# VH-VL binders against L-cysteine S-thiosulfotransferase subunit SoxA (soxA), part 1

Scores and structures below are computed, not measured.

Target 1, 259 residues: L-cysteine S-thiosulfotransferase subunit SoxA (soxA), of Chlorobaculum tepidum (q8kdm7)
Amino acid sequence: EVNYQALVDADVKAFQGFFRKEFPDVKLEDFGNGVYALDEDARKQWKEMEEFPPYELDVEAGKALFNKPFANGKSLASCFPNGGAVRGMYPYFDEKRKEVVTLEMAINECRVANGEKPYAWEKGDIARVSAYIASISRGQKVDVKVKSKAAYDAYMKGKKFFYAKRGQLNMSCSGCHMEYAGRHLRAEIISPALGHTTHFPVFRSKWGEIGTLHRRYAGCSNNIGAKPFAPQSEEYRDLEFFQTVMSNGLKYNGPASRK
Unless a header shows other numbers, all headers, positions and changes below count from the first letter of the chain; antibody chains aren't numbered by Kabat.
ipSAE, averaged over its two directions, is called F for ESMFold2-Fast, E for ESMFold2 and O for OpenDDE. V2 adds 0.75 times the mean of E and O to 0.25 times the DockQ between the complexes of E and O.
Where letters were taken out, [cut] stands.
Atom coordinates printed by the task and the answers are left out, and those that the model quotes come from them; centres of patches stay.

## First folded at step 10 (VH-VL; from w1 with light chain K30Y)

Design w4
Fold by OpenDDE, look of step 12:
Structure w4 (fold): chain C 259 residues (1-259), chain A 121 residues (1-121), chain B 108 residues (1-108)
Amino acid sequence: as target 1 above (259 residues)
Amino acid sequence: QLQLQESGPGLVKPSETLSLTCTVSGGSISSRWYYWGWIRQPPGKGLEWIGRIYYSGYTYYNPSLKSRVTISVDTSKNQFSLKLSSVTAADTAVYYCARTPYSSSGFFDYWGQGTLVTVSS
Amino acid sequence: SYVLTQPPSVSVAPGQTARITCGGNNIGSYSVHWYQQPPGQAPVVVVYYDSDRPSGIPERFSGSNSGNTATLTISRVEAGDEAVYYCQVWDSSSKHYVFGGGTKLTVL
């Protein structure tokens, strides 16, 4: 029997090794801070913002939403264990459904299961609830498992996506976030791919609001002239699955602020 | 209670375009949690998926039919439609509209009753 | 494209157990759904996600999926179970909903 977890662990080691080699002065745990781990000036600015995080109100709103009773008297809180501190449980591969389940999916699944309308994806209430969950989950270790063949297949799809060149610019995720990591694209430093999934949702100054990882994926697609996939599509869920696995051992530190 | 109902001509001439509409009641096609699709079944034969659409207009089609198929959605009317161009006798079938959950492993949980479309001169 | 293979027919006596197989390469990695289609009617899902059963479907209906074969099991078969049964998956590689060829269950 193939030990899929071992295969994945080897990939993780290689992936993280790449970044440790490229950025020898950056501690593994700090890659979750993105470009702020690479640039001292940016980091200083970021630290100042973190005194009064722009996402603070969203977290508060998210908490309210998390505890808001549904029509049936239950709430999102009724769907999640540990008081809602479940960021580290997602994403996971559902062996029954044979698909990757993200935190945002779980949130909306809970709503739908309780007769409520699902939140819109990418931004708004979904991001607020996600932000609250992230906030109370800070410090949890990223530890996504890939044990079955089906899970491995999903992982490999995500991996393939990550390395596949797309769009008018013929660029891959790796093309930017590995090969050009730490370099300037226009006025911004390209973030290393390692740790990408640890700090979502994020308040981006560009957005002027908080948004989800899949919103960011869509944006990246647009940046390279590729058609975005739908939020929570199989493609993006698999990508999230792969990227999160690559960040195993890091700590969740969302929500966060980014440019 | 969710209901799907197919409507359109039951007879289409060869080379013409088959056009059907699915009217959804008891639920909104604008739901972010479901896809809407078409499936057909030639007389005495099995089921063949034609395509699906999301409320945003995003579509997937059966590759064997892709060049001839157009599925569209009208959220204002709570309807989605099927157009199949250049029909031949091989396109004679009962056509079903159906709903499927927004999932990468989706099944069709609600079906219309189906409508027979015969291609004949 | 991904292919699902079903036997064209299965016959069982009333009260016996019917097993309808659905073969596919590594089908155990897929989520398999089963539909019952009585004559002249639309299909109805009887088993989904390999082994889950919708409300209203008798417990006599069960499913399993592993390796290269998914199986729909109908215990204590009744005359009313006579129908064509289809297995179905979503193939993400080809972006296709794939149905098996159907199995006609005859109750003797």
Scores: ipSAE 0.035, ipTM 0.644, lowest interface PAE 2.3, mean pLDDT 94
Fold by ESMFold2, look of step 10:
Structure w4 (fold): chain C 259 residues (1-259), chain A 121 residues (1-121), chain B 108 residues (1-108)
Amino acid sequence: as target 1 above (259 residues)
Amino acid sequence: QLQLQESGPGLVKPSETLSLTCTVSGGSISSRWYYWGWIRQPPGKGLEWIGRIYYSGYTYYNPSLKSRVTISVDTSKNQFSLKLSSVTAADTAVYYCARTPYSSSGFFDYWGQGTLVTVSS
Amino acid sequence: SYVLTQPPSVSVAPGQTARITCGGNNIGSYSVHWYQQPPGQAPVVVVYYDSDRPSGIPERFSGSNSGNTATLTISRVEAGDEAVYYCQVWDSSSKHYVFGGGTKLTVL
């Protein structure tokens, strides 16, 4: 009998160990803060920015959207337990559907099931609802389970994606966010992959708005000359699953602000 | 209610291109929750998936047909189409258009009535 | 290329239970869907995600999936159940919706 959770837990230890060796002065829990965990000047500026976080209005709008009645009298609140404090439940592998379910997928599933039009995937109202759910879920443990062969297959597809080189520049997620983490690429400091998924959605200065993890995946694909996959495609959902498993033991801390 | 309807020539000559259109009514092809697909069935034989498209243009094709298949979408007409090049008698079949949930593990929940395309020999 | 194997035919008397199998290597790790196709008609899904039933399909249609075999079960078979039944999965390695070869259910 194969213990898939044990195989994955060993990968998690090796993955996190790489970053502990590379950044010995960074506490494990601080990797959820991205570049701010690596750069004291950036962290100081970020703390000042958090007095007036740029996503504050998006969280307020997300709360309103979460509670607004649909035409049938139900709301997004009707679909989610714990008053919507559910960020720690996502992503998960659905053993009946044999696929990864993300928070954004679940939001639109709720809307479609209640006769509402799904939100656009990468930004806008889906990011605002996701930001609200993240904001009331802060501190929930990252504890993604991989218990079946089917779940392990999804995990391995995400892992293969993360390490595979692609695009005109022949680059991988791991090349940038593991091997080049903490170094400059032009004027930017490359954030470590560990903790990436814990703080989404993010308000990025470069976007001028809040956006989802999969918007960032598409942006990274474009930067290396690779055509992005469809939003919430199996490829991107499995990538999110792998990345979030690699952050097991950290806490969810979204929404966040980034450059 | 939602309806899918295949249209196109019922007779195609060998080596030419089979071209079909699926018209969607009672719903929008621009849905973020669905893929739109083509399945065929040779007379007296089983079902064979051809490919699928997301309204934004992303496609997956059956590996055995990929070199000959193009699926496209026209959101302004609420239609999607199939082109199968270099046809032979083996491509004679009833062609169905169908809808599947955005999930990759999904099923085809709405089907057209099908249209027979005969490749002359 | 993932392969699904179905028996070509199953015969059953009215009122009895028909069991139609779909064989595949580790098919229990896939979600299996079942379609009914009466003669001259388009297929209709009767079971999805192994065991769920669409609204309007009688509860005498049921499904199971474990190990290397998925099974469509039709209890209290009626003459109107006579059709070809297909199983189907998604194979993500080849990006392919795979159908079984079909099983003709004959009600004698």
Scores: ipSAE 0.457, ipTM 0.795, lowest interface PAE 3.5, mean pLDDT 90

## First folded at step 12 (VH-VL; from w4 with heavy chain R32E)

Design x1
Fold by ESMFold2, look of step 12:
Structure x1 (fold): chain C 259 residues (1-259), chain A 121 residues (1-121), chain B 108 residues (1-108)
Amino acid sequence: as target 1 above (259 residues)
Amino acid sequence: QLQLQESGPGLVKPSETLSLTCTVSGGSISSEWYYWGWIRQPPGKGLEWIGRIYYSGYTYYNPSLKSRVTISVDTSKNQFSLKLSSVTAADTAVYYCARTPYSSSGFFDYWGQGTLVTVSS
Amino acid sequence: SYVLTQPPSVSVAPGQTARITCGGNNIGSYSVHWYQQPPGQAPVVVVYYDSDRPSGIPERFSGSNSGNTATLTISRVEAGDEAVYYCQVWDSSSKHYVFGGGTKLTVL
C-alpha cells in the first residue's frame, strides 16, 4: 500500500526547506505575505495600507453577493458550511469526480446547480465572493490532503507544471519564484512561491481591480510568451493544488493587495 | 430544450478537408460551464473522441488526430466547427457534436443527431 | 494511450440482471461514465461519475468502479434496453477522452 501523504509531506519539507535556507531571517508564517516578508520598507507601507485596503469595497460587495437570494430562494450561503468561512477547505481533491475543486469552481457549481448563470472566472463578482470568503477565513490552516493515487496523480501533474519550462523565454514557475525569489526584476522584487496561494484573491495596482489566482497564472504565462490555459482548466487547478500543498502549515490570509 | 445539430457536406474526396458545423439552439455556446466537442463513429465501429473547445478558443485534441484537426467557435452564430485535413477512407464516419461539463473528468451530456461523412474515391 | 476493454456482447433474458464490464489498468482511480446507444441513434449518458444517474434514467441502471473493473448493472432488463453500451474516462496525462469498444446488449 503506498502512503501518498507521506510522499507529499516529504516534498513539502524539501520545498519549504529550500526557502528556509534561502531566507533564514524570514519566519515560515510570513511567507504568506509575499514580497512584504522580504522588504522592510514595502512591509511598512503595506501595513499602513491595510487600515483601509483597496479591496474593502470588493469584500463588502462579495458579502452582499454571498447572501443574495437566487431565483429559487436559496443563495451561495446555502451551499457552504460554517457561514461561508470555508477558504481552508479549498482546494481539495474530489474522490468521486477524480478532480481538484477550487473555491471559484465551487462558487460557480453552486450557482449552476441552482439555475443561476455562472460568474466569469478571472475577475469581477467571482473575485468579490472569493474575497469575502477569504476575509472571514483568515487564520485557517493550510492543510491540503493527498490521500489517494488519483489525488497524488493530480498533485504530480501540478508539480510537473510548476517545474516545466515553457514559452518563448523557456522559463518555469520555479525558475522565477524559487531560483530568482527575492531578486529584483526592474523595479519589482520576485515573490517566493511559498505562500503564493494563501493570500488570493488579490487587488493588483496593475489591474486596478481585484482578481483571482488563475488570472495571475494567465498573466505570468503571457509574460514569458506562453499561451495561457483556460481559467479553471485542469492544468491550472492542478497547479493551484500543488502550490497550496507546498504551503501546508501556513495560514490563509487573503484577500491581499499587490503591485 | 438544448439542441445540437451537425451540418456540412456528406461527401469528401480523399486528401481534401472535411468541414462540419454544429449549431447550438436552446442555449448559449458562450457558457463558462461547458466545453463543446466532436466525436465520430466509423460504420459498425466504436466511438472516437476528436476534440473539444471552450468558447474563448482554448482546445484539446485527440493526440492521434491533433496534426490534422482544427476546432473553432463562432459565438455570434452560436456555432462551433470541425476541420479535418488530408482525409482518407478511414475518416468515413458518423460525426457527432456534443457538450461536456467544464470538468476534466466530465462526460458528454448532450449529443447532436450525427451526420454521416463519406470519404470516397 | 490508456485503453478500456469491454466484452463485444452480452445476452440476458428479460427480467434478469445484465452486467457489462469495462476493464482498465487501475480504472478505479478514474471517474467512469456509461452511454447507451440504441440502433441508429446518438449515445445517451445513463451513468456518470461511476454511480450517479441522470434524471429520467430508471433506478435499475446502476454502476460501480473499483480496482481494474467498472461495471454497469441493469436489473430487471427489458427488451427496450437492447443497445450498445460504452464506458468512457478522461485521461488527463494524454488529454484524451477514452471510450471502450462497446458492448452489444441482447435481450432474449
Scores: ipSAE 0.345, ipTM 0.747, lowest interface PAE 4.6, mean pLDDT 90
Fold by OpenDDE, look of step 13:
Structure x1 (fold): chain C 259 residues (1-259), chain A 121 residues (1-121), chain B 108 residues (1-108)
Amino acid sequence: as target 1 above (259 residues)
Amino acid sequence: QLQLQESGPGLVKPSETLSLTCTVSGGSISSEWYYWGWIRQPPGKGLEWIGRIYYSGYTYYNPSLKSRVTISVDTSKNQFSLKLSSVTAADTAVYYCARTPYSSSGFFDYWGQGTLVTVSS
Amino acid sequence: SYVLTQPPSVSVAPGQTARITCGGNNIGSYSVHWYQQPPGQAPVVVVYYDSDRPSGIPERFSGSNSGNTATLTISRVEAGDEAVYYCQVWDSSSKHYVFGGGTKLTVL
């Protein structure tokens, strides 16, 4: 019998080893801070910003939405254990449905199951609720398991996506966030892939608002001249699954501010 | 209660384009939670998936039909449509529109009653 | 392309149990859905995600999936259960909804 978890653990070790080698002065736990772990000046500015985080109002709004009664008298709070501090439970592979379930999916699943309309993906209320959940889940360790063949297949699809070259620029996620990690692309430093999923949702200065991981995926696709997939598509869910697994052992630190 | 209803001509000549519309009532086609699709069934035969569409316009098609199939959505009318070009007798079938949850392993939870389209001279 | 294989027909006496199989390579790694199609009607899902049952579907309908075979089980078969049953999966590799060939259930 194949030990799929062992295979994945080996991948995680190799993946994290790559970044530890490339950035020997960066502690493993700090990769969750993205480029702020690499650039001292950016870090200082970020720290100042974090005194009054730009996402603060979104977290508050998310809390209100999380507790807002549905028409049937229930709420999002009714769907989640631990007072909603469930960031660390997602993503996970649903062995019955044979698919990756993300936090955003779970939020909308709860709404739909209770007769409410699902939130639009990528931004708005979905990001606010996700931000609230992330905020009260800070410090939780990333610990995504891959135990079954089906889960491993999903993991491998995510992995394949991460390393596959796409778009007009013929670039992969790894092409930028591994090979060019820490380098300047135009005026921006490319973030290391390690820890990418720990700090979402993020308030990006470029967006002027808070957005989800899948919004960022779509943006990256556009950056390389590739057609984006739909948010919460199988492709992006599998990618999130892979990337989160690669960040096993890090701590969730969302929501966050990014450029 | 959600209802799907197919509409369009029941007879199409060979080489012409089959055009059908699915009208959705009791729910919004603009929902982020569902795909909308077409399935056909030749007389006395099994089910064949044609394609699906998301409200934003994302589509997947049956590879065997991809070159001839176009599915579109009209949110203002709460409808989605099927166009199948260069039809032959092999395209004679009952055509169903259906809904599937926004899931990679999804099933079709609501179906139209189906409409027979016959390809004949 | 991924292929699902069903027996063309199954016959059972009233009150007996019908089992309809759906074969596929490593089908246990898929989520299998089952549809009932009465004569002249549209299909209706009777089992989804291998073993879940929609509201309104009798408990007599159940499903299982493992290895290379998924099975729809209909206990205490009634005359009204006579229909063609289809299994279906989503094949993520080919991005295709795949149906089995269908099994005609005859109630003797």
Scores: ipSAE 0.802, ipTM 0.904, lowest interface PAE 0.7, mean pLDDT 95

## First folded at step 13 (VH-VL; from x1 with heavy chain S31D S56E)

Design y2
Fold by ESMFold2, look of step 14:
Structure y2 (fold): chain C 259 residues (1-259), chain A 121 residues (1-121), chain B 108 residues (1-108)
Amino acid sequence: as target 1 above (259 residues)
Amino acid sequence: QLQLQESGPGLVKPSETLSLTCTVSGGSISDEWYYWGWIRQPPGKGLEWIGRIYYEGYTYYNPSLKSRVTISVDTSKNQFSLKLSSVTAADTAVYYCARTPYSSSGFFDYWGQGTLVTVSS
Amino acid sequence: SYVLTQPPSVSVAPGQTARITCGGNNIGSYSVHWYQQPPGQAPVVVVYYDSDRPSGIPERFSGSNSGNTATLTISRVEAGDEAVYYCQVWDSSSKHYVFGGGTKLTVL
């Protein structure tokens, strides 16, 4: 029998080893802070923001949405264990459905199963609920399992996506977020790929609002002249799965503020 | 309850474009949870998937038909459509529209009644 | 592309059990769905995700999937079960919904 977890663990070691070599003064746990782990002035400004974070109202709204009764008397709280502290359970590979399930997918699955209209995928109420769940899950370990051939196939599709060059600019996730991690692009520092998924959803200054990881994926695709995939598509769910596996051993720390 | 109904010309000449519309009633094509698809069945033969669309315009097409197929939506009319270019007699079939859950491992949970399109001179 | 193989026909007496197979290389790694298509009608899903039933489908319809074979089982077959049955998977590598060739169930 193939030990798919061992194959994946070897990939994780190599991936994290790249960043440990390139950033030897950064602790593994600090990669979840993105550029704030690399730049002391940005870290100081970020810490000041965290005293009164811009996503605070979104977390409060997310808590209200999480507990709001559906027409049938149940709520999002009816679908999730641990009082909703479940960020560390996602993403996972569902062995019956043979697909990756993200937190946002599970939120809308709960709503649809209870006769409610799904939230829009990229922003708004889904991001607020996701922010609440993330806020009460802070410190949970990233420990994504890849136990089957089907799970490994999904992982490999995400891996291939991450390294594949795309769009008119012929760029890849790895080109920017591994090769150029820590370098300046215009007024901003390019964040390392390690730890990307631990802190979503994010309030971005550019957006003026909280948004999901898959909103960010679409934005990056547009920036390199590639047509984005549908939000929560198989492609983006597999990409999230791969990226989160690469961050195994870190801790969830969302929601976050980013530029 | 949700209903899907195909409409369009029943006869198309070779080399022309087959054009069909699916009208959705009892539900919304803009529902975030669903893809909308086309499947065909030549008389006396099996089912062949053509493609699917998300209401915002994201598509997948059957690789064997990809160069000839376009699927589009009109959310204001609660409709989606199929265009298949450069048809031949091999494209004679009953054409179904159908709904599938957003899950990529999903199944087609609602089907239209189907409409026969004959390609002949 | 991925291929699903079904027997062209199966005949069974009323009240007996019909088993319709769907063969595919490592099909146990796919979620298999089954459709019933009565003569002159559109297909209707009768089993999905290998073994789940939609509301309104009798318990006598069941499914299993392991190794290289998925099976639709119809217990206590009735004349109304005469139809062509299709299996289907999603092949993520080719982005293709793949159907089997269909099995005509005849109730003698």
Scores: ipSAE 0.376, ipTM 0.747, lowest interface PAE 4.2, mean pLDDT 90
Fold by OpenDDE, look of step 14:
Structure y2 (fold): chain C 259 residues (1-259), chain A 121 residues (1-121), chain B 108 residues (1-108)
Amino acid sequence: as target 1 above (259 residues)
Amino acid sequence: QLQLQESGPGLVKPSETLSLTCTVSGGSISDEWYYWGWIRQPPGKGLEWIGRIYYEGYTYYNPSLKSRVTISVDTSKNQFSLKLSSVTAADTAVYYCARTPYSSSGFFDYWGQGTLVTVSS
Amino acid sequence: SYVLTQPPSVSVAPGQTARITCGGNNIGSYSVHWYQQPPGQAPVVVVYYDSDRPSGIPERFSGSNSGNTATLTISRVEAGDEAVYYCQVWDSSSKHYVFGGGTKLTVL
């Protein structure tokens, strides 16, 4: 029988090895901080901003939403263990449903299961709740498992997506976030792909608000002139699955602020 | 309770376009948790998926029908529609509209009663 | 394209157990759903995600899925169970909802 976990572990080693070679002065754990690990000035400014983080009010709002009773008397808190500190549990491959389940998916699944309307996927309440969960989950290690053939297939779909060139610019995720990592694109430094998922959800200056990882995926698609997929589509869930696996061993440090 | 109802002409001439509308009641097609789709069944034969749509306009189609199929949504009317162009006798079938959860491995949990569309000159 | 294969027909006496198979290459890696379609009616899901049962569906209906075969089992078959049964999966590679050819269950 094929040991799929071993195959994935080898990929993780190679992926992280690439970045360690490109950025020898950056500690593995610091890749989760994106461009702040690469630029000292940006890091300094970020640290100053973190005294009063722009996502602070969103975290508080998320806490309120997390504990807000549904019509049936339950709440989101009723759906999650460990007081809601469950960021490290997601994403995972559901062996029953044969699909990747993200944190945002689980949040809306809980709501729908309890007779409530789902949140919009990219911003607003979903991002606030996700931010709260991320905040109380800080320090958890990324440890996504890929054990079954079905899980491996999902992983490979995400991997394929990450490396596939798309859009009018004929660019891939790797084309920017690996090959151009640390370089300037216009006025912005391109972040390394390693550790991308650990920061989300993020408050982006460009957005002026907090948003989810899948909002960023859609934005990247638009940036390269490719048609976006729906948030929480199989494509984006598999991509998140792959990217998160590549960050195994890092620590979750969301929510965060990014440019 | 959720109800789906197909409507449109029961007779279409060859080479013309088949047009159907599904009216949803007891729920909103703008609900982020569901896809909406069309499935057909020729007389005495099995089920064939035609396509699905998300309320924001994202679609997937049966590859064998993709070149002829268009599915659209009207959130203001709580409806979604099917257009199948260049029809032939092979397109004679009972057409069902259905709902499926946002799960990628989802099943169709609600169906319309189906409407027979006959392609004949 | 991915293909699901069902026997065209299965016959069973009342009170006995009917088993309807759905064959597919590595179907165990898929989530299989089953529909019951009585004559002249729309299909209704009777088993989903291999073995889960919707509310209102009798416990006589059960499902399993492994290897290359999924199976719908109907125990203590009644006259009202006479229908055509379809298996269905989502094939993520081709982005296609795939149905089996259907199995007509006849209650003798």
Scores: ipSAE 0.890, ipTM 0.935, lowest interface PAE 0.6, mean pLDDT 96

